# Designs tried in a protein design chat: VHH binders against Origin of replication complex subunit 2 (ORC2). Part 30

Target 1, 363 residues: Origin of replication complex subunit 2 (ORC2), of Arabidopsis thaliana (Mouse-ear cress) (q38899)
Amino acid sequence: MEDIENIEEDEYGFSRNYFLAKELGGASKRSAHKLSDIHIVDEQELRETASTIEMKHSKEISELMSDYKTMYSKWVFELRCGFGLLMYGFGSKKALVEDFASASLTDYSVVVINGYLPSVNLKQVLLALAELLSELLKCKRKSSGSLSKGQETFPSRSMDDILSFLHGPQSGDKDCFICVVVHNIDGPALRDPESQQTLARLSSCSHIRLVASIDHVNAPLLWDKKMVHKQFNWLWHHVPTFAPYNVEGVFFPLVLAQGSTAQTAKTAAIVLQSLTPNGQNVFKILAEYQLSHPDEDGMPTDDLYSASRERFFVSSQVTLNSHLTEFKDHELVKTKRNSDGQECLNIPLTSDAIRQLLLDLNQ
Short names: E, the ipSAE of ESMFold2; O, the ipSAE of OpenDDE; V2, 0.75 times the mean of E and O plus 0.25 times the DockQ between their complexes.

## First folded at step 12 (VHH)

Design n01 (from m02 with G99V; framework vhh_6fv0_2; at its last look DockQ between E and O 0.49; V2 from the best seeds 0.48)
Fold by OpenDDE, look of step 12:
Structure n01 (fold): chain B 363 residues (1-363), chain A 126 residues (1-126)
Amino acid sequence: as target 1 above (363 residues)
Amino acid sequence: QVQLQESGGGLVQPGGSLRLSCAASGFTFSYYAMYWVRQAPEKGLEWVSTISTGGGTTYYKDSVKGRFTVSRDNAKNTLYLQMNSLKPEDAAQYYCARVEPGFYILTKAPSYMDVRGQGTQVTVSS
């Protein structure tokens, strides 16, 4: 028992020291280059160019990856013991974690969350997990001959209700869990305190195991002591890959405000594609309104609600507000008050950009 | 327009092979996990396979493990399903489907599929 505690302290100390060292590492000369000066290359061009870049130290990297593969069994064991795995280090860890999941988690249900995206619907994730868990538990009951009526998951459940269901009775079966892979738990979609709290609660569920990656040195600041030690129960794994951030990085530079009209539209399209179909449809209503009313300050929020409700894209004001929050968080929509004092929503894009965006979304 | 188009279905004998293709258009294919699902006559939609965005993670229905291989070419915006050692039980309409990029389940088809193709018919008969 003493040896496990000492290993945890050493690993925690190492991880802490890693992040501290990164923080203490000298003021990287803020590149005077404005994001506006970055010729955003077409994704295709970027991909093509990236494919031509010879990876330096390919042999060493391959050896490193091979070494990591030898740890997969240990990682599975740690998950079975009830720990969450936190993967950190330089480079994209997406491929490593995916390889791990593919190679070693084949006997488990696996859900992947892409936290590097601008938006993730955690409620839908929880619902999906609840359904998955319900099925898993039903299968186990049938095998054990226990006829207990499984609670039907109703789509109208609050996040708290869903989490309560997921927390369920502690099963003595250490192998009965769902693995949730979170790429970039510190990503833009998941950085907010509410999302982190939800993930922490999720991680504390007896039938849930998290495997998460982080790339930001300040990622630990997202968590309080309770979250780290009681909920996530992280084992820190230093797994530098030196792999480029080809997928994760695509979403970083996409500040809507600073690019060419075409680039801004493309960026907006990427963000919108990450939203739910209903979210996209709500946005389309707004976009169409703005195009049809170029002289107005935007679409009144009440009108958007009415229109969205009429088309069955939203069922309540709360649902609309959720979409609007997402839009605002991603700077897809701004709020202005019109002359009548009504709150109006506008898309901070040119009409041409909006048209292009709509074309891209209707494709 | 967002579209998925399946092809490669046909009639094969038991033990035969088919390669299905799914052409994606109107969206950034590489951002989405992709699914193969199938529907046999008088049966519901069933999950066949899942592949992650980068193709590094693949999952299969137990009944098709070792026989089917899912792959993708993101440069060509195409999803593939290599089906070997086909059985009569594999006869179905096969669909490729897109799921929300924010999350996906590797071991099950989601209840809601964002986009699904028209399907391609696979018939296995002696």
Scores: ipSAE 0.570, ipTM 0.794, lowest interface PAE 0.6, mean pLDDT 83
Fold by ESMFold2, look of step 12:
Structure n01 (fold): chain B 363 residues (1-363), chain A 126 residues (1-126)
Amino acid sequence: as target 1 above (363 residues)
Amino acid sequence: QVQLQESGGGLVQPGGSLRLSCAASGFTFSYYAMYWVRQAPEKGLEWVSTISTGGGTTYYKDSVKGRFTVSRDNAKNTLYLQMNSLKPEDAAQYYCARVEPGFYILTKAPSYMDVRGQGTQVTVSS
């Protein structure tokens, strides 16, 4: 019954929003808070609330975590039945989901995707899954005694080809899967429609199971009816942890925002620090130019190359293009044509944020 | 410049122990899952162990499970591999590796891992 399932999905969403509003309202000590008023809670208040709850209720939180551990065998059973698991509730769910995977999925291949980051290379994820599936099918064939002589992994360059391979081999064995753990499937790296469609197509593969977490109250708006009922097949699990967002916290404004958004200075610094020192220095040249030319629409790409080469940060246009691609993939820069038709690069941050970013990078 | 420097290898008798270290610099170590891999003569790279970004989740190749322990100190940017009950088949050049911070595989290193150091040699003989 589609209508019964649809009613249950709405009830789960309502219950999550109500619980979150009650938690945040009580901790903030504000009178008469409506659910809609709490949906846009300030980042600082969320961090302070989570810290306060942990200090006051350590025993109760420990008991709650222990109770979740008793559910792990049921979660494995649900995955074997073909469902995806969707974890929601106040606080970071990263540690809970990782503990589940490490404790209960030891006999399975597990791929972890960090959706709270500004960008994730989904093609590389798909390539890794294709390799794991090839190994799984090889082992499965040996166990059944069947020859697999005619089955080969085809070389692939496109994401569509890799997805076609992942869909190709099928089995009715419900215990034969690769688990994909997605921290913050509603996060900035994954929020775009193309990424969500890719994840939905991935979840429809017979050998793939998803375990995901969400923090954004509008996460269900990412999915149409087909994605929810035919592809993801979510079972919703309310698992408030009240844990601080220790890793995700740097990216917290992006996690709570809808669509693609500009980077904050601290978020940008974290992403930049994962890049090579030469890449960081190329970015600094752009940042300094933008601060000194506030009336321009950005820095011409040719000027960036010349400046970077003069300072020995790049040796070729190919090297610069590699850095620029990485900056664009992480949304650190955007491209625009100026009035003369030249390609210009711009950092989508305020001048104060750019100044702070430069200070952080010089440490 | 991203740098990974392995150390702590040496010659040991069967049943002995070694502790390998990997010093990391030039990147934000705490945002990467890390891997230990090894290469025996005339063989390809073999995955040994995986550790999550925070160090809370570890995985091992079946042949070393129970004998090896991976750990990390994110404050010191250092990855460790404690190797106990060493066997002749454990003799290899050991490397630490990283991948992109956006994802990792718990049970093996992906094909595109970043191996930069010279490694550290482990020799087991009697």
Scores: ipSAE 0.381, ipTM 0.675, lowest interface PAE 1.9, mean pLDDT 74
ESMFold2 (binder alone), look of step 12: mean pLDDT 79; pTM 0.812

Design n02 (from m02 with T50I K61A; framework vhh_6fv0_2; at its last look DockQ between E and O 0.29; V2 from the best seeds 0.43)
Fold by OpenDDE, look of step 12:
Structure n02 (fold): chain B 363 residues (1-363), chain A 126 residues (1-126)
Amino acid sequence: as target 1 above (363 residues)
Amino acid sequence: QVQLQESGGGLVQPGGSLRLSCAASGFTFSYYAMYWVRQAPEKGLEWVSIISTGGGTTYYADSVKGRFTVSRDNAKNTLYLQMNSLKPEDAAQYYCARGEPGFYILTKAPSYMDVRGQGTQVTVSS
């Protein structure tokens, strides 16, 4: 028992030292290049170009990937033991983790979260997990002959209720779990404390196992001791791949802000499509207003409320504020004060981008 | 409106091949994981294949692995399923489905789907 604890401390220490060493060594020459100077190429063009780039050390990388495959059985065992797996190292780990999931987690249900996206709706993820778990539990009960018809109907749609359901009774069956794969748990949309806390709570559920990747040097700062040791229960795996960040890089918010009006609109559309129909409709009101009033600082919040209420998209100010919080969290809306001191809401997109966005939403 | 329309189903002999297509509209196709599911008569919905966003990683159910190939053309907003060496057990209604924004599910018995098409019938008979 003592030897396992010492190995874990050494691995954790090594991982911590890796990130510290990166912090100390990289006075990264701040590129004087303004993000505005980055010609954002079309995703397709980028992919085509990326495909033409000859990878240096292809043989060594291939060998490295083969070596990682020999560890898959160990990783599965660790998951079965109740650990979360944290994948770190230089290069994109997406392909490696996906290969692992496809090759070794086929007996389990796997939910994949793309944390590198500008927006992830964790509530929807939790709902999907709850539904999936409910089905799994029903199937097990049928196989065990236990006819107890307890229709565990999801009583409430609150995040807390869903998490409580997912926590469920500790099943003595170590193999009854859902694996949640999170590409870039340190991604922009997941970096906020609330999201991290939600993921930590999720990871602590008896029927959930988490496999996550990180790329940011400061990723460990996202977690307190409780989160790391009691909730996530991370085993750190150093798995440098040297693979380019071709997929992850396309979705970086900074790239979106400077991207073509079309790309920004598409990204916004993805986020908006994750919202409730009423949330989408509220956003449409704002978008239409902004297009109709291009010289204004935005739509007054009170006007948005009145318009949304009139159309029965919101029933209360609290409901509107909930939507606005979501919009702000996803950087879909910014707040400005007009000359009269009124709080106004504006979409930080060009008129053309907003038009395209509305077209995408109306489809 | 988000729409998925499957096509390419039909009658084929055992050992034959079919290519299914799914035309997507009303959303940014390239940003969503897409998957194929099937439902045989008197059976539940079965997961067949999924193709992820970006890198085009593909997953297959064990029952179809090595025989089926999923692909996508983002420029055409179309999902494909090449089915080779078809077996009588492959006879089912095949559906194209869209993953949720930001996440997708690999499961042997999927019940949760965001959007699903009307399906296309595949019949395998001698």
Scores: ipSAE 0.538, ipTM 0.781, lowest interface PAE 0.6, mean pLDDT 82
Fold by ESMFold2, look of step 12:
Structure n02 (fold): chain B 363 residues (1-363), chain A 126 residues (1-126)
Amino acid sequence: as target 1 above (363 residues)
Amino acid sequence: QVQLQESGGGLVQPGGSLRLSCAASGFTFSYYAMYWVRQAPEKGLEWVSIISTGGGTTYYADSVKGRFTVSRDNAKNTLYLQMNSLKPEDAAQYYCARGEPGFYILTKAPSYMDVRGQGTQVTVSS
């Protein structure tokens, strides 16, 4: 029976759809990212599915976890290259990430941050990191005998001073870094913009390497382009575990999404906000047409051109085609031919999602 | 008011076993990584083990690895240390300690440990 394959595909599809929304807010322009693959499921259904999969396929799940262990040396190599590791996928990743740290990071200082808790004192985290690094650097200065760095201390405890120390010059002899593990970087203790900016600055420090997990479909809203490409420098690792959220689930629901039109519209809005104002206005014309004509297969391309031209959002067919290509690459629109043989454009969202999207774009 | 109460110490022969307990009150126990530390006569505090907030990660000093097992029961606000194959060098006053809420240092002895109890004495006598 293929029942198990359908469940597994849907669970992997949830994780893929989650991170497709994240990549739609990024710089990637390849057509591999599709909005239409975003599916939001009820929390109760997710928990029931995880329990059923574990009982029916415990051997396959155990083999999967064993396979992840074979990847640990590669993950350490990626950290040494300066990348952050971002773990995503269905199920709690806490045990996997903790096993990785315990097995493969024993020669490094490791600080663990529990983002699923109600609060975390990030200033105390930074102070602890600075103290650890200071101890490491004192041993190197003492061994070298040079006094040029013997007075590098923290007389003040401002966060900016701590971060500048953590970003200090590297030795050519050995890379000296501290690994920071963040369980649920998208969790309640860390979701605020100030915390995320602090974590992004921390991840860019020369002495710091970051490993984090995420679970929320709204994670793309946490980061702008600079944070993603210049500071976090994430390598994305799909690591479904199918493990229950026994620890994390005590503190908050791990999936914010319910069968909610607002979540689908907000994901699409992230993609649209990365476009030029004229591109956004062209999309709005299509969206308004589609809401007004629910029985049609979409808006004829020639009509979109004429409407966009009338409103001065485009000056040529070439400019319109550039916007349309960008929309198609992000799966914001699809093309097909109507009953008259004309090329038509269609937004693959429900009417309710399109209405919410238009409200969000005008705010 | 934060309280930590250690118990379960005593006199054992070399190779024997003891199970220490630490009862916690006055704070949300599940928010904190917990530590066991010990102090022998004429020596400073020595870190023994750490356990993560959920109990999924444990780490031990080299001197006790393989012989000691730390565990916790967050529903009972209790930390445990199972000590097997005890040696004379394990004789010490044992304390439990908590770290900062929301984060902990996994792989090295921490510089900050909140020790509050009277401790419990472990004596190994052949």
Scores: ipSAE 0.413, ipTM 0.683, lowest interface PAE 1.6, mean pLDDT 74
ESMFold2 (binder alone), look of step 12: mean pLDDT 79; pTM 0.813

Design n03 (from m02, 19 letters changed; framework vhh_8k46_1; at its last look DockQ between E and O 0.23; V2 from the best seeds 0.00; counts 0 for: placed apart)
Fold by OpenDDE, look of step 12:
Structure n03 (fold): chain B 363 residues (1-363), chain A 126 residues (1-126)
Amino acid sequence: as target 1 above (363 residues)
Amino acid sequence: AVQLQASGGGFVQPGGSLRLSCAASGFTFSYYAMGWFRQAPGKEREFVSAISTGGGTTYYADSVKGRFTISRDNSKNTVYLQMNSLRAEDTATYYCARGEPGFYILTKAPSYMDVWGQGTQVTVSS
């Protein structure tokens, strides 16, 4: 027991030192270049260009990856023991983690969260996990001959209820878990305290195991002691890959380029494309309204609800509010009160930008 | 508009091969996992295969493992399903689907897809 504690301290110390070293080394010369001067290269062009970049040290990297592969069995064991795995180091870890999952987690259900995206609907993730778990539990019951038809219908769709369900009775079966892979748990969609708390709670569920990656030096600041030690229960794995951030990095310029109306529209488009079809449709209703009523303070929330409901994009006010929360979190929508005191929703984009956005969404 | 257009279905003899294609439009294709599903008459829709955003990870139903290969070309916004050693039991309408934004399920459980393409019929018959 003493030896495991010492290994954890050393690994934690190493991880801390890595982030400290990165903080100390990162006096990166603030480029005097204004963000406004950054020509956002077309994603396609960027990808094409990136594909032409010869990877230096390909042999060494390959060897490194091979070495990591020898650790997969250990990682599986750690997951089975109830630990979360936190992957850190220089380079994209997406391919490594995916390789690990595909090679070693084949006996488990694996859910992947792309935290590097500008939007992630955690509620939907939880619902999906709950459904998945329900199915797994049903299959196990059938195999064990226990006829108990408990239609565990998810009665409540609250996050708390879903998490409670996911926590489930501690089944003595250590191998009955769902693995949740989170690419960039420190990504823009997941950085907020509420999201982190939700993920921490999720990680503490008996039937959930978390594998996450981080790329930001300040990622540990997202967590308090309780989250780290009691909920996530992280084992830190230093796995530098030196792989380019081809997927993760695509969103970085967009977040930084908040300056021009055109960039804002593009950013908005990317965010919107990451939403559910219904979410997109709800936004389109709002956008169309705003374009048709340029002199108004925005669309009344009640009108949006009515319109969305009539078109079957939302089933309840709660569903609409969920979409609106996402819109607001991404600054796609602002709330104003009109002269009548009604809450109105407006898109903080120019009419031209909104038109372009709608064109992009309809393509 | 977000669209998925599947093609490549047809009639084939047992042991034959088909390649399905699904062309995506209206969204950033490289940001989404893609999957193939099939539905036989009178049966429920079942998972066939899925592929991660970058194509680095692929998943297959046990029934098609070793026979089917999923791939994608992000430059062409297309996902493919190479079907080899086709069997009568593979007869179904095949559907291409997009993974739900921000997350996806790749392994043995039902995959949550938010956008579905039109089905393409595959008939394996002697």
Scores: ipSAE 0.337, ipTM 0.645, lowest interface PAE 0.7, mean pLDDT 81
Fold by ESMFold2, look of step 12:
Structure n03 (fold): chain B 363 residues (1-363), chain A 126 residues (1-126)
Amino acid sequence: as target 1 above (363 residues)
Amino acid sequence: AVQLQASGGGFVQPGGSLRLSCAASGFTFSYYAMGWFRQAPGKEREFVSAISTGGGTTYYADSVKGRFTISRDNSKNTVYLQMNSLRAEDTATYYCARGEPGFYILTKAPSYMDVWGQGTQVTVSS
C-alpha cells in the first residue's frame, strides 16, 4: 500500500513538472536538484501565455494542427485494437478531438460527453448508448411495436443492467461499436469517484471505444491502477494545441493549486472576466455588501436590484435575473431565505477570498 | 431563470407561410443546440427541426424537409422556423426547446431537451 502511494506520488510529481516545463519553457536551473529552482506557473499566467502564443504564432499553430491530422489513421487503428485514447497538452483540445471524430469516426455512432460542464447526467448517457446499440443489433424486432424513448426498451433502469447489456455478447458484435468522446474526463461534472468508476466500466464494455481529454495536472489521481490498466487501457497522446478555452473556461477554469484562498479567488475572477462588464459590476456590488455586512445571511435580491439600477448596471429585473442565473450556474453565488422569507444572495467564499477576488477583478 | 418565448403563430391558408421566433434568456444561448417540436390535439409531441450551437448543422423531420427552414441569430439570442407550403397536417402547437448540454450524438438531430418554451399555435385551415 505504502509503496504504491510513494510510487504514485513520484509519478504524479514527475508528470506535473513535465507538463509545466514542456508547455511553457519555464525557467528552471538545470544543474540543481533544488525544488526552489522549479518555476510553478500560476493559472492566470497560463491563460495569458496561451492568448499571447496564439496571437504571435498562428501560422506555426496551424501547421501543428495539420500535423495532428496525419495521426488520425493511427488513432483509429489504436481504437480498433481496444485501447482508450487520452489526449493531453496545453490548450483546449475540444476542436482537435471533434475534428478527429467527425473526420475519422464517420463509420461509427459517436456520443460526445461535455465533462467541462457543472453536471452531466451519466445515466441518461448510458440509456442513449443502450438505445443506439439496441438499434444496431435490431433487437427492437423481438419486442412489440410500441418501443420508444429507451425507457420502453429497458424497463429495468439500473446502471448495472445497462452496463451489462453494453458488455453483451462479444463474438457476435465486434462490428457494432459505439465510440464515446469525453471532453475533459477530469472536469467538474465527472471528478467524483462514482462517475469515474462508471466511465471506467463503460470503457471496458465490448461494444464501447473511448477517447478523452484532460487539462488538470492532477487528473491521474482520479484513477487507481486497476482502472488504468484493466479498464481504460489508455494510450497517452501529447497534443498541445495552444487554443484558448473559450467554451471550457466558462465552466472549468484551469487550476494549478488545489484550492488555496488566492487560487480560489483567482479561479472565480477568471470566470467573472468572461462575463459582460455590467455583470461583473453587479457581482462587485454583492461582494462589497457582503464584506461590509459580515454577520448578515447575504444581500436581499431586491436591494441588489435597486443598487444595480441606481448605478445603471441593469435596466430591468429580467436583466438582473440573467446575471444571477450565470452566477448560480458557475457556483459564484448561493440563494437563501431570511426569517422574513425574502430571497438573499451569498458568495460562498471567505472574506479574504472575496477581497482577493475584487483585487484580481480590478486588473 | 431560463426562459424560451415562442411567437409568430397564427391562422394561415393551406400553401401559406409563417415565421416562428423563439427568444431565449437566462443562459448563454450560443452554447446550446435548439429545437422545434409540435403537438397536434390528441397526439404526442413530435420533433420538427433542430440547429447546432453555431448554426452550421440543421436537422429536419422527413415530413417538413424542403418546406421548413431553421435558423438562429446568436447575437439576438433567437432561433427561427420559417414554414412554407403549409398543410393542414402542420396544424399544432409549436414549442421551442433547448438541447441537453451534457452530451449529444454526433451527426444525429439533438433529441434530448432540458428546457421547453411556451407553445405558439399554428392553424392551417380552409
Scores: ipSAE 0.510, ipTM 0.648, lowest interface PAE 0.9, mean pLDDT 75
ESMFold2 (binder alone), look of step 12: mean pLDDT 79; pTM 0.801

